VHH binders against FAS-associated factor 2 (Faf2). Designs and how they scored, part 24

Target 1, 346 residues: FAS-associated factor 2 (Faf2), of Rattus norvegicus (Rat) (q5bk32)
Amino acid sequence: MLPFRFTYYTILDIFRFALRFIRPDPRSRVTDPVGDIVSFMHSFEEKYGRAHPVFYQGTYSQALSDAKRELRFLLVYLHGDDHQDSDEFCRNALCAPEVISLINSRMLFWACSTNKPEGYRVSQALRENTYPFLAMIMLKDRRMTVVGRLEGLIQPDDLINQLTFIMDANQTYLVSERLEREERNQTQVLRQQQDEAYLASLRADQEKERKKREERERKRRKEEEVQQQKLAEERRRQNLQEEKERKLECLPPEPSPDDPDSVKIIFKLPNDSRVERRFHFSQSLTVIHDFLFSLKESPEKFQIEANFPRRVLPCVPSEEWPNPPTLQEAGLSHTEVLFVQDLTDE
Short names: E, the ipSAE of ESMFold2; O, the ipSAE of ESMFold2 at other seeds; V2, 0.75 times the mean of E and O plus 0.25 times the DockQ between their complexes.

## First folded at step 9 (VHH; framework vhh_3k1k_2)

Design e4 (from c6 with S53W; at its last look DockQ between E and O 0.44; V2 from the best seeds 0.42)
Fold by ESMFold2, look of step 9:
Structure e4 (fold): chain B 346 residues (1-346), chain A 124 residues (1-124)
Amino acid sequence: as target 1 above (346 residues)
Amino acid sequence: QVQLVESGGALVQPGGSLRLSCAASGFTVSTYDMRWYRQAPGKEREWVAGISWEGGSTSYEDSVKGRFTISRDDARNTVYLQMNSLKPEDTAVYYCAAWTIEHSGDTIYEYDYWGQGTQVTVSS
């Protein structure tokens, strides 16, 4: 048992499949308007020769659209294959050199047999009474309008005169529309130029303000850097002074002059002054450095040198001397002269 | 009477592709000239592409030739616009339109039926 709803959808799907192969709407006819025009052109050339006006290759609707867009006249020719006058008109009038020149220079030319689906459809729309049939169509007061109809056999000179008359009588409408389109274009160009100028000015103002902000921030950052450098230097000087005072406070007492293990050292400072102090042979050379560091007149960074032999005394821990030796281990005599070398700029 | 509903608009990078759809109701797409238009902000609506009802002939605005393809699917009653190699200048609301004419005496009346549009944005 199948439910009615399910069976209904299945039957509907089958029906939709079948309908895809059938287009019963008369307006859904599939034709090739290029094929219709090519077929008519071949038949025309076979019967009347190759000297003829240029045929528009497309549908009637497309020809109307192009004529409207380009502000051109559209000449429509409906060919009655069975009419007694059709052959003479095509051979004598349409193929006349002056007619060809007029049509090719002044208008779009759409032509079809009324035996073809496209020609028949245009025939129903234009409702011609006899053949040969020509209609002139143009944009008039914002609408495509049939502005002339020529029915019946006409000689080439009369055809030229009548087509020219229709065009001259109606050319003013095309000129007016062309002027309105140019005015519209010029207004749009001026508005776009004004908008572009405004946007350019706005962008320039925004860029100027952005650059001002960047310069203010750059100046502020530089001022902060200078301030920090000043504060850092002040802290460095204060820290150095406090460290000198701490080292002075922690110095071992100076030995008595009568102590047999006393070492009297005369220091020659970079400013050519002399400072004397007694040390004990058992003390580390670091005591010498600490003493000199505690002096206000000594350099911030210095090196201690002895003469005979010339050498740098290892008074601070270094890669070469992790533990500085005692005065005794360094070979100092009971009286020594040592030189203090300024290393501050190294 | 005629209803046209566009879809498929999106944000895409330059050089990308999109496929717009225009679903029609109240008529068969093969019985009208079907057209795509676009309108950029602050600009007039402009024609982009068309497909003729009889014969299915296609036509394109010069700036989109070779990049855009209009087509129709009669079984789904839908018109498509395949847009390839998209550029920032293609940014717009895209409208589907059905176009027809009617003769009344010497006057030719033109009827345009429009969808509500779908936004296409091409941005780097």
Scores: ipSAE 0.374, ipTM 0.597, lowest interface PAE 1.8, mean pLDDT 83
Fold by ESMFold2 at other seeds, look of step 9:
Structure e4 (fold): chain B 346 residues (1-346), chain A 124 residues (1-124)
Amino acid sequence: as target 1 above (346 residues)
Amino acid sequence: QVQLVESGGALVQPGGSLRLSCAASGFTVSTYDMRWYRQAPGKEREWVAGISWEGGSTSYEDSVKGRFTISRDDARNTVYLQMNSLKPEDTAVYYCAAWTIEHSGDTIYEYDYWGQGTQVTVSS
């Protein structure tokens, strides 16, 4: 939704369009208004010399806009090419040093020939009666206003006096507007500074809260990781105990002491405790490993050594012994002492 | 009744192009200064480009000079804004405006008419 809209009276547009068809003047169609201004400037310099007021190089609308924005007087000159007094005015008045100084120091100066389309358009808007023609325009009561008109031949001293009179009579309107604009600008700058300070404070507070949240989250993740490690270790411990119980249940029964193929083995554990059990000569050495593994006090990883001769018994399938030998094949006697060596963490 | 209707706003990727149109009714675009403005979120409306009613002189804001082109088609009573090499900072609602002056005695009246705006978004 547009915040505001101004309605232009379409009747004026239709009327101006209709007048073009009744009596078309070749100057009524503006195609290069800046060119019209520059053309006049060049013509002026060729005919009267280069000592002249500084010409505004732009359209009439642009000159009005700049005068309004900068709070300056705008002097508009319309040149009548075929009027006998125009030549005299340009040569005698506009080229006078004191006139040049006044115009250059106090106002914007826009000039054009009324034979050119841009000059003709301005002529129809300002409705001059004779040449040379000057109009003074300024911002008055929030509207650009023609505050002076000078028509006909005028001498340079009289021109200075009349332009100065018009400006002095109207200067207070420009001063008042300048003060009002400065007050509005200072208010806007103050509000912007207050908004920026508030936003900076909010960003600082948000950054502080963000860092605090990141620290709290880091601590939570660390605590969660520690808890997960504890649960994993407990599960590992449970799995180990379950495996020990399975091996105990799978052990073959202990042979009778009266069995001639019975082997009594005394195991010396790493904690210096001793455990005795009977085995059968026909059993695989894996039975010895399974028995020791089933004990609660046994290491998680161990090897079994005999000392006479000193050797490691192959009780667990390995690359060298995919199928461990029997007690008989390993050369064990009817009574043996075997040593259990702790290999945990190896 | 004077009316301005913008069209052609869209979502485009950076480096892309768009052509905005402003169709006028109730007046002839060649009798008014036609201008484009834009307003980004949280910013004031700013002037972008203009084409003078007399002679068709064009002018541009420094940040769009060389990338944007304003033109008019008197036969279709329409003003265009060709936007090339679009950047994320070009994201805004773009407004078409018509400006004119009218002399009534010693008073110079300025009139402006505004369209409803068209959204242009530049993002990846």
Scores: ipSAE 0.442, ipTM 0.651, lowest interface PAE 1.6, mean pLDDT 84
ESMFold2 (binder alone), look of step 9: mean pLDDT 83; pTM 0.818

Design e5 (from c6 with S59D; at its last look DockQ between E and O 0.54; V2 from the best seeds 0.47)
Fold by ESMFold2, look of step 9:
Formats: sequence, C-alpha cells, structure tokens
Structure e5 (fold): chain B 346 residues (1-346), chain A 124 residues (1-124)
Amino acid sequence: as target 1 above (346 residues)
Amino acid sequence: QVQLVESGGALVQPGGSLRLSCAASGFTVSTYDMRWYRQAPGKEREWVAGISSEGGSTDYEDSVKGRFTISRDDARNTVYLQMNSLKPEDTAVYYCAAWTIEHSGDTIYEYDYWGQGTQVTVSS
C-alpha cells in the first residue's frame, strides 16, 4: 500500500530540490581562528587537566611567522575528536611530564581540533592520513618546511625520542641560518659605519669650505676697509691743501714796514723754523691764524702762544672768545715773537 | 590584481595623533594577514603592527604598544593605523603589507604584497 505515488519527474524534482539545500562543509570558512584555538585549549584542560604543554595562543599563520623569526621549531598537533586514539594520546603522551618539559623548552606548540574551522584549514594544508597527528616545521633553506610527521598512537618515551631525532637531524639548517643572519648584521654595521664616516667627511668638507668662505670674506672686507681709509685720508689731505690755498689768497696784504700801525711778528713753528710777517694793529687775530694755516709747514691743528706774559692767543672763535680781538686789543707790541704749538694729536 | 594604497601621512607635532589608511583592492582585507611596517631614514624596515586574517587578532612592536592601534573596516576594505602620542623617533615611511601562505608538499610558500608607503614626520 502506497500512501503516495511517484513518477520519474517527481523523483527527479525531489532530487533537484534537495540539491538546492546542500551546503559546503561549515569548517571551510574560518571566522574566528583564535577562538578555535582557545576553545581547544579549554576543552583540553576540561578533559585532561591543566598539566600540559604551553599552547601557542594565535593563528597557525602567526605561529609560522614567530617560528621563522625566532629560528625555533614549531610542533603542530591536529586533534581528531572522533578518532579512538586521541584521548589516550592526549592523556598519556602530551600530558607526560617529560613531554611537557621537552615541548616547552625546545619548540612552539600549536594545537587545534580538526572539527574547528582553523584546525580543518590546517588539516587540508598538512594532509594528515590518521590521528593523532604531529608535524614538525622549521626554517630550512630559506623556507618554512615540514621536516617531520608523526601519525598514530605514540607512547611518551617514543614521542620524546622521535622529536629529539627530528630536531637533531635538522639543527644544521638552523645553525646555517643563524650564521647568515649574523653575517648580514655585521655587514649592516659596517655599511652604517661607512655611511656615517662618509657623512662625517661631507660635514667636515662643508665646514672647511664655510671657514674658507668666511676667511675670504673677512680678507675682502679688510682690503676694502683699507682702500676706503686710503681714499678718505687722500680726500682729507686734498681738502686741507685747498683750504690752505684759499686762506693764502684771501689774506690781507702785508703792511709796509714804514706803516706806524704795522706789527712785525716772528713765529716759531714746531719744526724750529721761523717765519716773519707784518700785520696791522686793527686786524683781527684770525688773520694770524689764517696766515699760519696757509703755510705748508704749519701743522693741521695748532694754537698760538705769546710769552711775557705767557698766554694762548684767541685766534680762532671759541666759547671763551666768540669774536677774536684785534692785535691791538690783544696787547701785542710793534715787534712780537709768537710760538706755534702743534695740536694735531689732540 | 592586488593593490594596496596608503594615505594619511603628514607632518605633525610631538605628542600629536595621526591615522594612516591602507585601501585594498583585488582581495578582501579580512582574508589576509595585514601588517604595518616603517622605515626611518638610514635604517632597515621594521614591523610595527599586524592584524590577523579573519578573527582580527592584533599584535604590536614593543615600542609602539599602547600608542598605536591597528584596525580593519570591512565595509571600506581598508586597514588603519591610529598613531597617538607621536614622538620624533616615529618619523618614517610607513608601509602596509598583505601576507599569506600556501603549502606545496612539505614546503610552505609565503607571499607578500606591499604598498608604496606614506611619509610620517614628527617635528623635533
């Protein structure tokens, strides 16, 4: 008795409908890889206790990167939850004190269940044949390489022996890489020292050039200053000479010796020479200064002194004598000797 | 075609903050391990921070821990590096990188994709 009748199309329609609900293995999408690892750690501790190797807390990719950077072995454990040997391996091998000591001291230990997406992804990459499964990974010939695979139930003494054998057989590759890193570091230090020496040489050359430029500039400024001083002194001397010539041409004529108001003055110059000239009593003392200034042998600055009584004659306007007096007002005799004192250094 | 484009580098004062962006195309940032590196003048390139593929686990170089934060925006397919309390020693060209692995037999191959870098300068 058939409660429901089918035709060929009906069977095919049911099959087509069922195919629309088939979905990929949910483990193929890794959404929380760190959570997968932490979940395994908690499950392990609940089932087997807290005495176990230290689990790497990170993704498989992170564990590979850390092992490469630190030149350490990476031990990967894939846990088959459904395999009959998994519990015995975890309890009797992984939790054995000597195994814990070996793993904790010599390697990084990454573990995950293949029922979790992260574990499943690693399972597809490592392609284990049975459980329990261990893989040893290390840097070999510049690439991370699976250098050992252990599959099936393994007793703790055998596990220790096989792990140490794998590590001993592969130490030469790690030693070689460690030496190459040391050589690269020494080369980098030498290049840094050479670069620093080159930069120091450049700084020294730049400083030397700067000092040369400063010295050339200082010498140029000194030469320009000397030249300008020479020009200023020549201009001053020429101006002085022109003033002397103007004063000479503006001097009043010398009075006749027979003039009763004539004053004959003998000037004693600083160079011990004597110059005579007659003046008129009515003339200002400025005429005496102008006459002496017009002489080529006279100093640029001078004062005129009379003896008996000794006094400085006010021949140039000053604060005491705004208007120099006449020869008569100054009390000069018909014949007088006056001394010219050089004031050029004052 | 995989492409990484960094942006946001600038000149900042000491103690300031800056956010770098790394826009990705040709892949989803959550499917690769995304990393920031920096290279100071005259020094080798050094790793600064990383965010793992899917799950978003982060890690930092010791000298930037607590100051820098790496993050990911899936909607914009962009990775960020928030840099706080910047120091003159942080002056460098900052690069983002995408990293992945492939197994072939017993050999594990690594693939890196790199951006062109963005300059960060912290005034002394």
Scores: ipSAE 0.441, ipTM 0.641, lowest interface PAE 1.5, mean pLDDT 84
Fold by ESMFold2 at other seeds, look of step 9:
Structure e5 (fold): chain B 346 residues (1-346), chain A 124 residues (1-124)
Amino acid sequence: as target 1 above (346 residues)
Amino acid sequence: QVQLVESGGALVQPGGSLRLSCAASGFTVSTYDMRWYRQAPGKEREWVAGISSEGGSTDYEDSVKGRFTISRDDARNTVYLQMNSLKPEDTAVYYCAAWTIEHSGDTIYEYDYWGQGTQVTVSS
């Protein structure tokens, strides 16, 4: 719940903090901390040569942060410009090839003169007693910790032995922390993979359900369309039947056989049925079509043919015969046989 | 009481620029290492840029070098992040943070303070 990380200062720390405002040493005000380190490196190379451990190029705070991030030892060297042993230590110990190899391969190396503001600030923090001074710093128990201090002149073989001893005594803390970081990283990767697999499965399930719903909806709509087609066909059949009944009611009466203008026609239907009816010579051929249409046995669409000569009688208005002729005009005899041909393919 | 307040986040086009501001109260920005971080949805917060205490040394994450510039205005007690040539992958909430380290005996303590963040969105 609390985003702030506070460490309460001890009474002594509060006192030291307050004194910094009252009596500042000129070196307490850092103006160019990287410049202080570069200046030391330049002076070092001028006096002792270019064969030396690689200097960390950055502030002390940056070196601490990098050592923590990379889980490396940080070796801090504070140079006392005015101390009689500083030159011998630099020439004989720091520049020894085996010391250079050890430092370059196993640690970060930060160095500065305590006469420069950055070096002085680190001196106030590390509280060395004499020069030359080395401190070994590493991540221990989740905090950066000074785990070794070397003060005074030391020979290169002894320096190697002491640095190695400090590292060996503390190496297990770094190994443990490295293992814990690897475990956290592997857990994060596994969780991401599980989340991606879950989302892919969820999307697949959603798509399957969508396809099932769409298929069921398509089936229902198809069934509705089929039902509507069946109802439309039933209505069409009923309408046709009603039209046949209406035409039957509108037919002119059959003439008497005694009428001299009476025509007896025998119709041969497509089902081989025979139907007879009398018509009047003055009637239009349309009356023949209307009579045949009114029969329940008649096709929905048909034409009427005579056989002597063989011809299609124009019984309905058409492009060729917009006004069908009378039975007399068509040349029908007092007795005729006409054929009804089904023009509907069923 | 220590506070950091970011501002200047906006929606911009690719290739555009923004300047973020981080106003500090309760401490002087020159006495702390000031840093910018960013966090895209579903990713961990990552360091973007930093400016050291009292010397103004700057450092940048490789993907933003040459595009972003961190700076400090001691008179306004404010840290800036100038972001140029913005890309869609720069889309994130940007946080201002202050860091310092104090020694107590052999133990080294770090303190950090964080702002609430400002949203930067680069449309594709």
Scores: ipSAE 0.456, ipTM 0.674, lowest interface PAE 1.5, mean pLDDT 84
ESMFold2 (binder alone), look of step 9: mean pLDDT 83; pTM 0.818

Design e6 (from c6 with A98V; at its last look DockQ between E and O 0.43; V2 from the best seeds 0.00; counts 0 for: pae O 2.1 > 2)
Fold by ESMFold2 at other seeds, look of step 9:
Structure e6 (fold): chain B 346 residues (1-346), chain A 124 residues (1-124)
Amino acid sequence: as target 1 above (346 residues)
Amino acid sequence: QVQLVESGGALVQPGGSLRLSCAASGFTVSTYDMRWYRQAPGKEREWVAGISSEGGSTSYEDSVKGRFTISRDDARNTVYLQMNSLKPEDTAVYYCAVWTIEHSGDTIYEYDYWGQGTQVTVSS
């Protein structure tokens, strides 16, 4: 298993690198970097469900800036769409309740696919060797620093232990940075306040646009559901019509009026119309049901009642009647009037 | 390397309009949040407007809302500030700015880039 997976992905990486000499890598042009992140979030929920760590909704550079300002750890996940271990990691590690709790309580979590331009840009910067890939970033010695890298498939318990170890090993640097910020002069505070106003306003506007995007997606999904329901109903009607045609083709021929074993049956349909047909005494009651089912006017579901003591004729196989009786066995006369009762509402 | 060049500043009458341009080189404007600032004579530099990398979401300082519009032309790698209904209080040097990052090993370096500014004067 391992040799096939390793050899296949290594060969793919060589082919992808060689293709860049023939054509430009489409990922190198970043057009909508936040859209790339939102696209990953939606894809993640579609594949793995809604129980997951809270995603940072912004660009990589915004996430770094926020982590620096808030003195928070930033966990960066790069998703390899083509790597077979990615699905296992997402389902069993990232979506594990204990991992979700740890990430949500201790860090900012930024994630993107490396097949998207923003994820590709971060991939070129972080230079990961394999997937799944995680990097832990924090402010250390006055500069944002990658303080841990986790590469390859990791089980949830090991992930928790390794993330906790990295954070515990680096906690003192955050305390030191807090102390140094208390010694900052007022001119730097003024410039930072102007930047804070912009960033706060931008985050508020981003949240409003996020809500609008989710509303648009809900409307689109609802429209798709309605269209799928319409298509399903159309297919059901078509299948019903085809079944009616098959039953019509399989009906035995109507007996001659001169046949002494001929039974003339007058059917009274729910729409107050009547249909007449001759049957043979030796035929199963299923022939009556098949005949009525083949009529364009017949209900989709119906039962057949006799007009002498009111009773329902067993015209279809059931647990009670695995093999429906013949017309003779059901006690029908040479001329009968039967009533068709519409059951479609059931 | 990274460079921002503002243009379009002029003398204009109150109620007039101007469009400022910020031509960027050395990076792609859609990758980062782009911002306009202004500095009036004798005053501190203040934020005016911003356009995010995400979908082009915009934000404005309260005194310019409804009058100024920030936009981005990704094909020309340029950010614009359309200024309408100009007032004498809008007289300032206008700057565009970007914060970028660069990785060097495990260390992430933060760079603040500013243009040289373009003078806007609103005078009767």
Scores: ipSAE 0.363, ipTM 0.606, lowest interface PAE 2.1, mean pLDDT 81
Fold by ESMFold2, look of step 9:
Structure e6 (fold): chain B 346 residues (1-346), chain A 124 residues (1-124)
Amino acid sequence: as target 1 above (346 residues)
Amino acid sequence: QVQLVESGGALVQPGGSLRLSCAASGFTVSTYDMRWYRQAPGKEREWVAGISSEGGSTSYEDSVKGRFTISRDDARNTVYLQMNSLKPEDTAVYYCAVWTIEHSGDTIYEYDYWGQGTQVTVSS
């Protein structure tokens, strides 16, 4: 039997080796149930804004425990990321000011996406039929009980009415539980104190980690904004330099000083330096603007003024001058002094 | 049926270390929050450490922070408490505990399970 056993185990080893490549690695990272809640809250604020009901920051089990301890209603929202009505419900119902006020004042609010592990487990437990889905849970007859379910798109006024109806129909059970608790107080005090210590410590640690993550993300966002601003400014400067080079390459040749239609212009720049160039009387005033723009020392935005008589020359197309005139049409003489005024702050 | 079995308790000198184990059966330890408690002679039971479901977030009572570490091994379905720099004040019976919930229709059932405890003694 040794030849058969050797061949058999060798075949099994090859099979096990091949299965490792087909099957996914089961060492997927551990997901944090509180992280699923925090992830949903961040996604919600990104999509719908900061004005929303206060989200309970803890697991579903922790929310149930707190609702039981405090004798409060627990509202559970399961978010269907892919459902067509989810965005409208979140934007128009959950974020309505009157809904926010009701939820914040009357109940604990736990919410999660069903695409996350914690939300999926709660979905399997609550067995919703469609989205958006809400469940109201409270202590009834000494057990936490789902006392209301709302499924499908609902308008904010109707949501308020239905939540209020569910709470009013069940408020008597909470009063009864409070009275029974008062009657049997001593034997339960120790357990409640130990549960409180665990939950308080867990909430404090979770809040501390949430604030750390939030601060790191804020720093990263601010750093990214500064980096993008720097890149945008660098790109703008490069584009400006390229445009100056294009204008320089496209300038008409300077006419000969012997040309009778030649105009010698002396430009006084904002730093009081001077630049001279000859132009042709037949050229548009835009040639003057393009020449000055091509200079490295020129302002980014400027206008050109003549003295004797004093006026601003229309060197750039405008509503008044869609086609700027020629040097001759502008009344320039064979020798001119023009002044360049910096408009960069406009 | 849910069971919790603690082990690893021993007699240790001050400054020593111990690792407690809590072997669970009847449920998956990553599904629920798992907790360690202790009860010293003449004192009431007190919470020591906890590890949350799935995400593994941990929390500790102030007197053990930095000295004790709670952890979980999903493959062995076991929760551990690594105890370092042990002090005589840490002498106690240590208990592993879990609170489970189960939905049946609209009713939510809560169950408390505790182990039998393991004795830790830090003397002299």
Scores: ipSAE 0.462, ipTM 0.714, lowest interface PAE 1.6, mean pLDDT 82
ESMFold2 (binder alone), look of step 9: mean pLDDT 79; pTM 0.787

## First folded at step 10 (VHH)

Design f1 (from e2 with S57Y; framework vhh_3k1k_2; at its last look DockQ between E and O 0.41; V2 from the best seeds 0.44)
Fold by ESMFold2, look of step 10:
Structure f1 (fold): chain B 346 residues (1-346), chain A 124 residues (1-124)
Amino acid sequence: as target 1 above (346 residues)
Amino acid sequence: QVQLVESGGALVQPGGSLRLSCAASGFTVSTYDMRWYRQAPGKEREWVAGISSEGGYTSYEDSVKGRFTISRDDARNTVYLQMNSLKPEDTAVYYCAAWTIEHSGDTIYMYDYWGQGTQVTVSS
């Protein structure tokens, strides 16, 4: 058994639901609201002609929304098809040229028959007492407000006067709202400008710091490269000195001056000093290079030249001379003068 | 308690298509006028399309007419905006809105409920 309060409201809801299917008002079911408005327009043109105010082609809710957004007056006409005064009003008032001009220039005009679902729905909302019926709606004090109602037959001159009176009495509310919207827009633009300037300044500061970091890292990298170059050069010089000492220890002994196969060579070094040494005719020319390389005063790189005849002696293996010849094969005499040419910069 | 949640915004190339969804809670979408608005950077929010309560009448801004289609799915309580032939000028945050009217004497109360928006970007 359900509680009485629960079952009472449930039963009422079921009862109300069932009544809607038994005897519904067919106008309460709005299925084509813009079709209702277009239908009225076509009926109007058929009965009264094509000279009429411009009809708003949209739903009542759309007309309200547009009037609010655009800060415009909305004139709503509800047509009573069965009312005896409707035809005279439409023909003599709505079709009057001065009425058409006023409505088209000053307001949005929404019209519908109350026999159509959309018109009936608006009728239930506006609750007119008789026809013809006009309501003037506008944004007043931040709310959409019915600011005038005209009911009953009215002549075109009186209609103009009444509509003008309603608009003039209420125009200041629209002006006030336009000013308020302009103030809000100006404030929003200034705030957005300030925010954009702040973000631009922040990005500039971040870019400046990024450049400083990159410059410090680039400088550190360059200093490391210089240090590595210095260490490599120092190692190269040390290796050269060690190689000079090793070659000195590996030299063959100098032959006796009395040896018939000995060769006495006088070397003229680039520093204008002279060094003498005896060699054996059977020795490779490489021994001459090794001897000169072992000297403290010799250049790091050099070549050896003879003058009579003038020639460069192949004392080091090269592509042209992979196996340097012996002193005998090179044609050296028992006494020679050889010149040492510095090649260190070459 | 009316709540609207938009989804489906994405980056798309010009000429492409995209479907936005607006899931509603606290009411049935067919009982409110449902509308899509968009706001491009530096511009005011503008109306794009609408579908009326109960009758399902659709309406469109001139620049999207023939390209965009608003629809609703009562079973899912969701409103859609199908956007075809997208252009770079369609880039904006798209908002779903529900609104209704209540008359009380001469005062007309308009209730506008809004979602958070979904970003649509059309770029090469």
Scores: ipSAE 0.499, ipTM 0.686, lowest interface PAE 1.3, mean pLDDT 84
Fold by ESMFold2 at other seeds, look of step 10:
Structure f1 (fold): chain B 346 residues (1-346), chain A 124 residues (1-124)
Amino acid sequence: as target 1 above (346 residues)
Amino acid sequence: QVQLVESGGALVQPGGSLRLSCAASGFTVSTYDMRWYRQAPGKEREWVAGISSEGGYTSYEDSVKGRFTISRDDARNTVYLQMNSLKPEDTAVYYCAAWTIEHSGDTIYMYDYWGQGTQVTVSS
């Protein structure tokens, strides 16, 4: 926020204002300005009665401020206490019902005696020539302006005519200012609405970008997941192949057909192919599993069945068979047909 | 030199109270009409409260009546704004101003002297 402009006129105005208070006149020091106005009102009622225009109860500066803010005419009356025409004016003009009605309906009415400090200060400012004195003040071209002065005795009908003339001649300026104030107010409301719409649009744009970021991150994570699955599957295949090669190298040699303890086994694989190999009766059934596992054609997980009688051979260590038996202990004959059952899904 | 310095602006919870001070130099506060204004973000400056030069008349903007009190301490040459029952809508920069009038012919010049402002924030 930038500071408000202070002009050279501010310093000069303070100096000029201060010079006004150097004067020794006892009225130059205003100490109870509202009391001065109330005192005049009470004196008026004592001398002329209670039928009078409504007096503005406040300082001259307050009356000016209110007239400016409310866009109203301000009628200022300065009373000369000892002037003969003052009594006649108050009694015959200000107390006339039609004058009271005009003043009460159309303007603010500020009145004070020039023998009181507040009235004297206004007298110094307005510089009246004679009494009774009236001044009409209004906001004209953005400045508070004295737009009419009435000096000397005036009858009620003439007073009404003169006040009406001054107001009618100047009403256009007040109407113009009212329209300009309404325009400024409408512009402020529109600006507020535009600011709210801008903020709403900004929030929508931020939400759109957040959703785009979420979509990019979700897509990236999905792509990484797929790639990791592919890499994991390739590693699994490589490990399996290496294990098959290791088992093949560890197989015991095939016994001679002439060996009386030689067992010829024909394996029927799940793909209907047949594989033959000789084993020794003293070998553990694990060699059968290792042989079948080493084959390229064999399932990754399988079991071995014999028929006659039908049974699953314990060729791998398990809870039931921690140490698989020998071919002899399993009751295999010198020639056997065994079936390999695919268990890969289990 | 004429200067107005506001102080006492702070961050306050709704329903809280705050007292702003306006210290004057180069003139006596009792000889001027003293006023408080405020300006919220994105809004025009608005009048809040005033006290006449002799302290005989105080006035308030409708939205602050009964909650804010303007006062004057002539011994300290300072004007105060006591703000009670604060609302988020009261959030603004608050300015102290001194008012004076000069007549030049038929033209009436109404001048104001301004401070730099003090921030008041009411946050829920």
Scores: ipSAE 0.402, ipTM 0.569, lowest interface PAE 1.5, mean pLDDT 83
ESMFold2 (binder alone), look of step 10: mean pLDDT 81; pTM 0.808

